VHH binders against q2ydc9. Designs and how they scored, part 7

Target 1, 344 residues: q2ydc9
Amino acid sequence: MASESAGPAELGFVEAAPSWRLRSEQFPSKVGGRPAWLSAAGLPGPPELACPLCGRPMAFLLQVYAPLPGRADAFHRCLFLFCCRTPPCCCGLRVFRNQLPRQNDFYSYEPPSEDPPSETGESVYLHLKSGAHLCRVCGCSGPKRCSRCHKAHYCSKEHQSLDWRLGHKQACAQTDNLDNIVPDHNFLFPEFEIVIETEDEIMPEVVERDDESEIIGTMGEAHEEELESMAKHESKEDRIFRKFKTKISLEPEQILRYGRGIAPLWISGENTPKEKDIPDCPCGAKRLFEFQVMPQLLNYLKADRLGRSVDWGVLAIFTCAESCKLGIGYTEEFVWKQDITDAA

## First folded at step 1 (VHH)

Design p11 (framework vhh_8fcz_2)
Fold by ESMFold2-Fast, scan of step 1:
Structure p11 (fold): chain B 344 residues (1-344), chain A 124 residues (1-124)
Amino acid sequence: as target 1 above (344 residues)
Amino acid sequence: QVQLVESGGGLVQPGGSLRLSCAASGFTFSDYYMNWVRQPPGKGLEWVSGISSSGSTITYADSVEGRFTIIRDNDKKMVYLQMTSLKTEDTAVYYCAKSLRYFDWPTSGQYDYEGQGTQVTVSS
């Protein structure tokens, strides 16, 4: 149900932000760090956050706060994207949706304050209101605990070993203030706020006119010389890439494009999904496009610290058209990766 | 065939200036992020500076910020590195490097192509 009649896209940009603005109570859209979980209950477990290709814990990439106007059950709604950061793999991707009504067990009915809270420190919050413990390394569900101190929690043996090596072995005897003294494990991506701006409404009409062909119908002025010139000098692949370049050339810092139900913007004609490649939601509804991650985001990630970097041309996120609530907590949605075919 | 040809290196005294040039061919230059990387004697490659395809985004390593300026000319398919206030620590072979992706950040080991390099020696 991709349609240009859905309106212009919203563009996402990264900005540095104080830590308090990126906490769950502020309903952030953000890149990197630990997830700012929406529901404190029903978190995806370690199996759901393991890379489907190599089995190791995935890193949190970004979240987009995307409520649905007029939907009481989606007053708060957020999408969480994870990627494999473990060399030599770095290929696995998963995305989850969570939504809450305005009246819920976790957040005030009234909107959050725009003023800084009394506690603005760089504290790491590793315990949720549901009683769930979060992994000291990644901030995902941490059911595994340190057998010595019983204070540190982990999603996996891999993260327990990583934390042990980088300081917990020494700090295990000093369990007071454990939540406030977390080392940098070089596992998390750098943390930024995503700020949203609306794309120019006039530009989408002009630059989206890429359906020029020999068969335009009777509505268009179809001069043979003009059509021959266009066909001679521009292939379908060239048109797709030109459209991509045009859309990002005025705002080259855009790291995402949001437009529920619009058509995705592809970097090339290669590796685009067919309808059969996009699975239906388990509820029976079709999935539709919601947002895409642009290659510009790669410019802000510390993937080089781990050797082999994560890579993509475009990541396209598809969600249930009905934004259903089939189970408890977090519902897995679909992500498609389009790679850049740069063979030189 | 992708080709990157560096020039402008030489011997210079501490506090001096040099301008490096890189001539690119064999690819659509205006579509790619371009970088300068260097290799000091006995050390690995280190990234120095990068410039986006349009020139709108420019970045520098902390060690050179305020002293070096990266410039690109898409019409001439050239990228330049203007170096001022040179230090002995800037002694290295300097390479022009094409990013693997169109809007890629300059990260070590992720360059599609490096040129043959130009030697910069800062000594008395």
Scores: ipSAE 0.000, ipTM 0.212, lowest interface PAE 13.8, mean pLDDT 77

Design p12 (framework vhh_8k46_1)
Fold by ESMFold2-Fast, scan of step 1:
Structure p12 (fold): chain B 344 residues (1-344), chain A 126 residues (1-126)
Amino acid sequence: as target 1 above (344 residues)
Amino acid sequence: AVQLQASGGGFVQPGGSLRLSCAASGFTFSSYAMGWFRQAPGKEREFVSAISGSGGSTYYADSVKGRFTISRDNSKNTVYLQMNSLRAEDTATYYCATGSKPYYHLSDTAFNYDYWGQGTQVTVSS
């Protein structure tokens, strides 16, 4: 991976999709709803999915399907991002990586069909082939069981109480149709597919990037005067923000930028991580940048409807440089939040 | 300095149409979400519609959904509100507003908007 001659970033965009395209066996990249878990075993438990700041259950934000070419142990690979939705906190973040070899206990060796399956309905699947039960509210690991019906599962007392008030109390008495009665708890984010496109394919008209980094023709005095004028009238902070605006203006609907090992695009020069701020992987390897979430995503989440909402300028996700695999479990990676600044 | 100038209001009969415009200056228009709010005599300001900086995301109050359309032209630094099937209850002064920070998420809450235009009066009667 050559940082200086690395290819363009891949850009993510949200699109409506039928529910069957967002199921685990389709290996989706998606926003909102419940996680489409990759490994059916070794899921992060309720403590790992609790907000590190307030302790409340986090909401699933997005996942990116990001296999590593040539790596047998990362034939399937997915990153799962969670955020706190509980006012007044709304600032806790966690990200998990899971990967599987082509031959595994969960998925066919052959690629998934592009044709619709025989069952295309909006059915909510709340247990996995591993025997793991999922929370009826959030779709994360649900070790707590309803004491009356023993069929409903929950990650926390908070989600059990929420579901009880909004439907399970009535449904608990009617155990034969429990699986068909899952109310809207107003906890999950709206669900969309993430479609990935290369930056080169969707930015054909930007010619100003030709030779912008090469100082050719520096022999003229007019060129020297222009460079001196630019240096006098534009701060480093203004240049960083202008670069950010320029990159967004070319594709304003981008909600994500993916480029494993490239440099992140920052909204400002403030609160950028130093090397020491990015912890090493427990395997001993350094972490490197993998993708970032753009502020445009916030417009699809309708977060403001909850009073205090989730907010960011950029979320930057850093993952193990070796993409280590110690078993079939989910490995916690690192997320850095850069907030929007009032400084120009 | 941020300046917002709303225009296009007037008198219309029920069922009529109006197009409001809000001309913006003093900031990088394409980076900011824009909102429309209205205030009838003796009432508090209520949310009408909002649009993201790119124009790709829009948000409407239930009372205007399906009748009003918000849009923007970033080359002209202008946001528009196309108002169709107008009702007597739509009578109000209409204000455009901009968020306090670039790339700020869409909001239906007036508190999240820092800069407000002078407003344009819409009267639907008879």
Scores: ipSAE 0.017, ipTM 0.511, lowest interface PAE 8.0, mean pLDDT 81

Design p2 (framework vhh_8k46_1)
Fold by ESMFold2-Fast, scan of step 1:
Structure p2 (fold): chain B 344 residues (1-344), chain A 125 residues (1-125)
Amino acid sequence: as target 1 above (344 residues)
Amino acid sequence: AVQLQASGGGFVQPGGSLRLSCAASGFTFSSYAMGWFRQAPGKEREFVSAISGSGGSTYYADSVKGRFTISRDNSKNTVYLQMNSLRAEDTATYYCAARPYDSWYSTKAHEYDYWGQGTQVTVSS
C-alpha cells in the first residue's frame, strides 16, 4: 500500500500554544481539547462519534492539517481522530477527513494573520457560522438542547448529565454569558499544538544505529544466558521492534509520523493489517497510509484521569488514495490499532 | 495509583556485588520503559541504565557498562539491576523510573513520569 516514490516522513511534536493559535481559522494541527472543525457544515453526528464497541461518546484525540498541494479541492484538508475514554472499553477509534477548496463559505482566500487577534481570551465558541450548535462538554455536534434554559446544547444524554452535575444546574438559571462559562468536565484530553519537522533535516543517525551486523558481532562473544536473550533479537519480530526503536531514537519526543503513501513503522510484525483488512473507500478507490500516532503521545494525555489509561503501540491512519469528495461534509476514513502488548 | 518500590541496597566492600529490585504497580508494566538513575551526595542525578518494555533492548552509561546488568520480569512487574565489581564511586542512592513510552534511549530524568523512593548503596572498605 505504500508508494516507493513518496518523500521523507514529517515528524510531529507537541508544544504549548495560546488558545487563539488553535482556533479553526489558524488551520491547526493539535492534540486534545475540542476539535477545531474545518467545514462548519456537515459535521459528523452523535451516531458517527459514538464508540463502535461500547456506544458511548468518544473524545477528540488529535487533528492533522494535511493539504494536498496539487489538488484545488483539497487546498484546506484536515484529519480528525477520536478515541473512546470510557472504562473498561477505551478501545474504540474513528477518523474523519474534511477538505475545502481555497474559495469556500467559511474562510478568507488569503492566509491567516500570524499576529494575535484583538480577542485572545480563552472563550469557548459553541456556535459555528453555519448555525450549528456544539456540545458544551466535547465540542462535537450538539443537537440536544437543555429543556430549561434552551441555550446549552449536547451530543448525548451522558454529556448533558455530566455538565448538569459539574455546574450547569447552577448556571442554567443565569442566562448571561452562559456560552462562555464552561467547567472542566475531566473528559477532554490536555490541549497542545502539533509542530511539524521534516525527518530529512535530521542527521541520519538511524542508519548507523539500525546496523543489524552490530548485534551479530556481539552475539559471538556472549555466554549461554546472553546468547539465549540475544537470539531473540535476531527474530523477525525483534528486528522490526529494533528498527522501530532505532527510528524513534532520532527524536524520542515524536508523537506523530506523517507520510502519505509511505510504509508505516510498526512496533512488531504481529497484528499488522493485510490488504483485505483495509476497506476500500466508498468512492471505489483503495486506501493508503497517511500518518501514524506514536506511543510517545501517551505521555501527554493524562489518560489515568478516567481510572484507566488509553494505550497503543501505534495507531495507523489510512485514507482514500484519491482523497475523494463524496459529499459536503466529513468522510470517515480507516484507523488500525497495533498495541504495545503485540510487540514480540 | 502508580507505585514503584526500589529495594536491595546496602553496604558492600569494593569488588562485591548487589542486586537491586524495583516492584511496579498501577500501570501496564510491559508498555513502559524502565530506567535506573543514581544520585551521590552533592551531585546531580545521573543515568545508569535503561530497558525496553519487552526486555529485548538495554542501554548502559559508559561508567557501568560491563559491570551492571539490567533485566526485567514482566510476569512479576519487576525491574532488576545486577551490580558487579562495585567501586567506591558507585556509592549513591539508586532510583528506578518509568516512562509510558517504550524507549531505551532516554538518559534524561525529566522524561520519566514515575519514580521510586530510592535505595542506598554504599561501597567502602
Scores: ipSAE 0.000, ipTM 0.112, lowest interface PAE 19.0, mean pLDDT 78

Design p3 (framework vhh_7b18_3)
Fold by ESMFold2-Fast, scan of step 1:
Structure p3 (fold): chain B 344 residues (1-344), chain A 124 residues (1-124)
Amino acid sequence: as target 1 above (344 residues)
Amino acid sequence: QVQLVETGGGLVQPGGSLRLSCAASGFTFSSYAMGWARQVPGKGLEWVSYIYSGGSTEYQDSVKGRFTISRDNAKSTVYLQMNSLKPEDTAVYYCARGKDYSLWDSPTRYFDYWGQGTQVTVSS
């Protein structure tokens, strides 16, 4: 029924971008690669970034830069989504929120320059200004160091072993290029900038009339009674999916929809969260919808036939209604996965 | 822009047959897998059949032996021949574009673009 309750949303699209544009200082929204962390302190540790189902390190999926203009404590604000890539699991999901006031320990009070910096290289930077070390494989907090060189850092033994096999064994003796030359571990998703554009506000909502005409046309010489019978057979689930499909078809390349506090756009009437399914924030506030990830994103994640098993219909992200600040650290929020698998 | 347009739906009696067609445009049709899914009243969306770019086919158990998927790359069209139709086959049938890779259990992964759908009603 969500047609007129789905307010105007901002739509996210992926674009190739130079690596400097996706650095933390540019406050990017992005897909894949390593996280462009907001706060350089208080990063989620390895336990917080382990899959809740299989315990293995999760892969960074995307981040959305979503400041709250009316909030001094949320002048900078970013949401970070992680997913499990380990077959046969590939089901774990976690999302974290971080926010900073304009005056903070990490970034200039003035907005970032839109001009390219003097160094635009593709080098991987594995330590933050705070002195925190990042995992050489995933770019998440890396408290474990190589016992031989003391220069490479890792979140887990799994990533240390992966890096050792793919190049660190040879580089460990040299240590002179560890931060600059990192092999492709086949663990990170492909990296893209997310560009956000406002969904066109058209009243009434544009519905493809050709769709209805073609449906009628496929009936050939259908009588009015047959057409009425077909219309009466349309269920709530049929209407929900038709609305979803229609909204996607207006901008087929949309990989996310952002609208804090609006109604989510569901792919079906099944497996939608009820109030009891959405936990309250630890601060005591309710959570509200903030954004959703569309199935279109799966097209950009480079799946192999037998390798990767990340899948969803819709991922809906819910955040603290008060966007509370429980400290400088990263606060876990809530993600709901809706699939369209009715495996009979 | 990618477009998928379904035709061939209608009203048919139990035991009858229908042939659905899906005309595709806006992409190199021969390079993509194609499939059919249906929205069954009261049950939600379910996958029906899939045809890879190389011509290999897969079917949901409930339609296996009754439905046949095929493609004509010269016409950029995919077809679903439905025989021995049952009242339970009543649904809106959607044509969808897929990928040759992606062997996940979830049918959602097989489809990135969807058509408008065509109604199939099986009733006496």
Scores: ipSAE 0.000, ipTM 0.255, lowest interface PAE 15.5, mean pLDDT 78

Design p4 (framework vhh_7n9e_1)
Fold by ESMFold2-Fast, scan of step 1:
Structure p4 (fold): chain B 344 residues (1-344), chain A 125 residues (1-125)
Amino acid sequence: as target 1 above (344 residues)
Amino acid sequence: DVQLVESGGGLVQAGGSLRLSCAASGFTFSSYAMYWGRQAPGKGREWVSGISSGGGSTAYASSVKGRFTISRDNAKNTLYLQMNNLKPEDTALYYCAKSGTYDFWSGYKPTMDVWGQGTQVTVSS
C-alpha cells in the first residue's frame, strides 16, 4: 500500500580528509579534486568528458561508492558525476558508473587498511596500473602528450595550455618526477570526503504523511481553522516545498541523499522528470533513482572564490535498474537537474 | 566599487505589466548570481526572485511565480524583472542585489552583498 519511497535514505556529509584517504584503493566517496577512478581501464575518453553544451572539459564534481549487496559483479561500484564550470554554460552534466568483482586486476581482495600508509604526502598520481595516463590538470583520461618532455599528459589542448602557462614550461626541463609536483590550476573544486550516515527520522510519520497540525476531535478552534482553510488554501507547490524543507531540516548539512529505488525528494512540483524523460539503459533495462545532490553542496564548492555560482535545486541521478556489467568500462548513466524554485 | 542602479518602476493599473532593470558595475557581472527583493510600506523586505550567474537557473517566491520572469544580459551587465498581471499587493520598493552564494536555509533569501537604492512600483486598484 505504501508509496514507492520505502525506508530511510542514507545521507552524505562533507568532511576534510587527508589526501591518502581519498585515493582509489580506499574506495572513497568524495567531492571535488580529481576523480579517484575505480577501474584503471576503460576510462571515459575526452569526448565523453566534454560538456555536451559548450564542448569544454568538465570538472569532476563528486563520486559515490555504492556497492550492491549480493551482486558478485558489483562488489566494488562507484558513480562519478561531472559538471561544466565554464561561464556562461555551467549547466552540462554527465554521470558514469563503474563496477568490479572482488577478484579483479586492480585491487586487493582484502578491505583497505584504516592506518595511514608510509607515504601520506599530497603527491598526485597521474598514471594508472593499466598504463593509462591522466590529465595533469583534471585527472581524467589524458591521451595528449607533451611533445618536449613526453611525461606530462592532457585531456585537451585547453588543459595543456593552462598547465604550460602555470609552470610546466619551466618544469618541462626538470629531472624531478612531474607526477608528484602539480600546481593548483583553479579548475578543480575543493576536495572533501563524503561520509555516509543512515537517516535518523525523529518524526517519520509526520514527515512521510506531510500532515497539517490537525487536532483529532478537539476544540472550538475547528470553526476558525476551517474558515482560514477556505480563504487561504495552501498550493501544491507550497506543500511540496514545505515537505522538502522539513525533511532536510532534520539534517541541514546533508549534501546528498542516497536510496537506490526510492522516490527522489523534489524541491518543487515543477520540472520533475516523467518516465519518458528518463532514457532506458543501452542494455534494455529501465533506469531507477539512485541518489540526489542537495543544494547544501553549493556552500562547499567555493564558487565565491571565483566570484560565481554553479547552481541547482536538486541533481537526481538515475542508473540502470539491472546495474548491467558490459565489460570493464565506465557506463554513462542519467542526470536530471531540477532548478531552484518556490517559496521565500 | 560595486554599484547597482534599479529603474523601470512607476504607477500601473492592476492587471498591467512593468519591466524593471538593474544596471551593474564594478564587478564581473557574469560571475555572480543576482536577485530581486522588495519592501512594501510598513513591512519587512522579502525576496522575490533569483537567477544564477549564467542564467540557467531561476527561482521565484510563491506570491509572484507564474507572473514574474527574471532574466539577465551578461553582455550588457543588466538584470531584468518582467512583471505581468500586477496586483495591488505587489506595491513595493524593488531592489536588485548581488550575491555569489545561495542561502537555501534563509528561505531562498540571499545574503545581501550589495543593495541598490531601489525603484518604486505602485499598483492601483
Scores: ipSAE 0.000, ipTM 0.142, lowest interface PAE 16.0, mean pLDDT 75

Design p5 (framework vhh_8fcz_2)
Fold by ESMFold2-Fast, scan of step 1:
Structure p5 (fold): chain B 344 residues (1-344), chain A 124 residues (1-124)
Amino acid sequence: as target 1 above (344 residues)
Amino acid sequence: QVQLVESGGGLVQPGGSLRLSCAASGFTFSSYAMNWVRQPPGKGLEWVSGISGSGGSTTYADSVEGRFTIIRDNDKKMVYLQMTSLKTEDTAVYYCARETKYDILTGYSPFDYEGQGTQVTVSS
């Protein structure tokens, strides 16, 4: 498992979902919107959620609910990925892991109901059971409060100013309505559920000696000759890209591949991490691959919306091999970005 | 808006050379692999050559390998095809093609084609 892929990956797909299904109590995997935080205590602070390159608040990109079988301390476990949306930068990435035992201070011991609750409204809740307040713009920890109304909270002056311009100035005198009248700040990504499906066991394994023409399909005589010509003169990088395309062609809408300990699927041979490029966990354990984000996700993010937008070929997430418990809070893990500019 | 403008075609004798140019605009040029494809008279489109977004990788159809060289200048948003030892079978309209990064990666959709192409005629 810790070497080249031995088993099938689990594939993630986006689907529209009612807001109640994406709340923390449902333990969702999701794209966009505000984070559905797992632990209500020990949230990353504003410094930990600032872009490491430009210092501006990062946007929530996605979360994956990924408990570890047989681990009492990881009965609930979730990974949270953030990216910079500030147009001059748009390059910073951070990922956090949180885990809880089944018996905890935040959630019922029994599994959540799959039936809709009596209240299915799209209310924005910006106050957690721990007493922590969340930023009105991004839903991350909001220790700063509006000096006028004392009801609105923010992670940063940047988000306070953004909210003030877009509606809080008018709403500040009407404090009872603040939780119900949150404007669109053009900061959050569109929100979707991530549905996980196991990669089919009968899926052909694409190797150097396999007949890939069965997967690619028939495109006509002239094009078939062209593809045969390409195969004769195929470089190592072309083989890597062909393998990537072939794996994706079997499920074109995949936005995520999950497989703790398997080998990542790279878009090219350029800018892949070496062992030395992946930092060890502060606990002393090595990190291993857990999941990757595919370029298909960019189609759902309205990435061109803010000018210079976020972009990637593959984002590969590496986590502590022991999934250590360093206190009760959120632990930062490692993300590697391989750019699409390297596609052959 | 996405535009690709080809130039540099013409009439040349067998064994001659031509350099085709493609000027790109309306997208982040360095984020896309670029290709040259051609359409001989009365035939379908044939892939000729490709170059990665960084320019670090190039690939060629068997029929042109050793004779054609693809290069790009990301600062100028240009891709070029240097053609040498031209043969009569190289006669075609040549198109500069952007890989639709999501369509090509997820399926077998064709490349984005823009403009009229540039005619290359190899004749004695």
Scores: ipSAE 0.000, ipTM 0.124, lowest interface PAE 18.8, mean pLDDT 77

Design p6 (framework vhh_rezetamig_d1)
Fold by ESMFold2-Fast, scan of step 1:
Structure p6 (fold): chain B 344 residues (1-344), chain A 125 residues (1-125)
Amino acid sequence: as target 1 above (344 residues)
Amino acid sequence: QLQLQESGPGLVKPSETLSLTCTVSGGSISSSDYYWGWIRQPPGKGLEWIGHIYYSGSTYYNPSLENRVTISVDTSKNQFSLKLSSVTAADTAVYYCARHKSDYVWGSYRPFDYRGQGTLVTVSS
């Protein structure tokens, strides 16, 4: 079932970064802002980036750069997660996978430069190497053109209206530097780099609690299968909660856990997916767990409670076990939201 | 000390309105620190958030249910209630009332820091 990895998870943390480090050619893992698209062609269209529940444009949440070391067709590979940010909904979620071979139409065969480019200034790039135009508000595919200036592009009438009110009305008659004149629409999440560290490096001496050792000690000489049987006498809910709490308490700032093919870390035993709840890939392969988003991320998103906002216990992302190349573009994968339901 | 207790009919006929009340004791609903809400678990399925309410009367509903759901608060009785209209067999579930902190701070592994014991509501004739 798992095609890769049964080891410790890699943990993701947020860090401020200059804008040039978060550009597509740097192959970033990042939170917020606009997507740093991998392929410049085959982008999800506006219907594919609309909330499945309310139909409104979704906001980019994060991307994880996750290449597969043994796969020539997945030399570059990235997962893009979107969420609904439109009150009263704020519930829709979608995730997309894109991958490229090392030799491709968009990027150098050689690794990206570690040196800053000569142009380190903050500028918004709203057109791709493929000639595709990006929405001026969200940075997703923007096939709708402003009827007045013919230079601004949008994914939706909603984003065109938002931009008009907040700046484009003033800028509509301006000349060719329109791409550099983008207001803060208060639609995008704050932008951060995701830095990955192995859990094994962070927590090399993880040990079980002393109370468990003492309980085992009362049994005398016991086999592992007998110890596992005894563990079942604890509430499954209590064991799941305890494991989650322990893993989080050692590194409370973790915003994601990555481990392709490992078991997800659930906040509770409630609202966990069964095998039947995880659809197979359209290619015919099963899906397996790839990464999860931790509740700690909410603290960085300015996801306040004053208006209806995004909320979750855990978001678990499942991807095609074969990481198939079903099409030339972005392939939709599966996200499961575990709600916060445990009582004190 | 704080207790939440669901009450209401355990059997509802199809097409009728499911009505439940949560009685809060040992604490006040009139607190700016908390939202009060409903969650449910259909047999063999995961938990589903229904909605929550602030003591001011501001409500937030699951979009899949929002055309059928109404949550109200009665601060004088220290109660809040759920009404779910046009019920079908798919609405058969254990229903829980719950409290959630309004200033969500990660570090609390249980943002619903209190919930009721749950009440089974069966939709059948």
Scores: ipSAE 0.000, ipTM 0.108, lowest interface PAE 18.0, mean pLDDT 76

Design p7 (framework vhh_podentamig1)
Fold by ESMFold2-Fast, scan of step 1:
Structure p7 (fold): chain B 344 residues (1-344), chain A 123 residues (1-123)
Amino acid sequence: as target 1 above (344 residues)
Amino acid sequence: EVQLVESGGGLVQPGRSLTLSCAASGFTFSSYAYGWYRQAPGKQRELVAAISSGSTLYADSVKGRFTISRDNAKNSIYLQMNSLRPEDTALYYCAAKPWDYSGTYRDSQYDYWGQGTQVTVSS
């Protein structure tokens, strides 16, 4: 656990990017849109992508490309986070890990081109090299097909009905350019590239020692015993939140913090997971912290502007300590949601 | 003990302006962040605007038309509504949360709510 990226953390920021840079062949880290799947086979099915609380299809939130350089079986490695957007739920979360060796059935052994491809248009690619079809609405596995045209695919009846209502009813009779142009279903989150910067590199004056000195210094001209009494009344919650605020204030636009095996940065001391709350991997290995999503991301999703939408203080993602690999399939990992407590 | 009281609602014609006020009592006003929410008949409650120390946030539908402000000396929050439209017709609620939680503005994060003030935009 401690042997992998024990600190400093790497910070993630969102930036606009042309669509070709966010396709699977570029191995992106990204927010929103449709998933840029890694393996073209073994995708999570509709049951695995249904909200565990309400049963409705979840929306893709983000993915992080996080290979393990020392591991031949994890030369390419990506984590995919999904969340429920269905009111009043909006609470369901699932995260999946996929990894591939350098020599695989889907990608070149050599790095992808740094030049834009000749086809840089806004075409939506809904068919994978494995022959798998993707849902026309969400880009997740789409085993259900339109019975009339046999060209449109869907993950669920909900997405089939949504697409039918918004345009497929008319397009079904023609089918021309069906795979190239799809309507905006108002289901996907806005799409951005995630760019990574090292915290130590961009925040060299990180001061983590310690709240006690700062608190005492801000108490003014109070007597020494009063200063000690006031310092003693600083709650554990106040100290934890102050640390959180200090880390955020140096780079307020950070939407994630990455550091496999480091300690998570919590917004409060409440609703943090205990060891028993983090299930072991089915392979038998423990899970360790890999990355967390910061509340700043909600501003880019417009979630906190409209109300009655997705909500969190911090999302902490925990993955198999061994990053186990069986076949080419997607392995479900663990996500913990920390919300703000009523006690503060 | 903690109480939020909205006022300033009423009937106005399209294109006119209205100012809503929220009076807070029973706590340290400056230590809290505030939001304005609205709910039209048969619709879900939605965030309109939010304010914490030094920062403001607006729903896309009101950005450029509405302005949220606070007056710590008067323990009051204001929502200045310009260029009102019929679709702005709703019951408007004031909400508060501890300042420590500045940066989140969803209704699940607010601990205190007023009873609301009606705004009707009609010709």
Scores: ipSAE 0.000, ipTM 0.110, lowest interface PAE 20.2, mean pLDDT 77

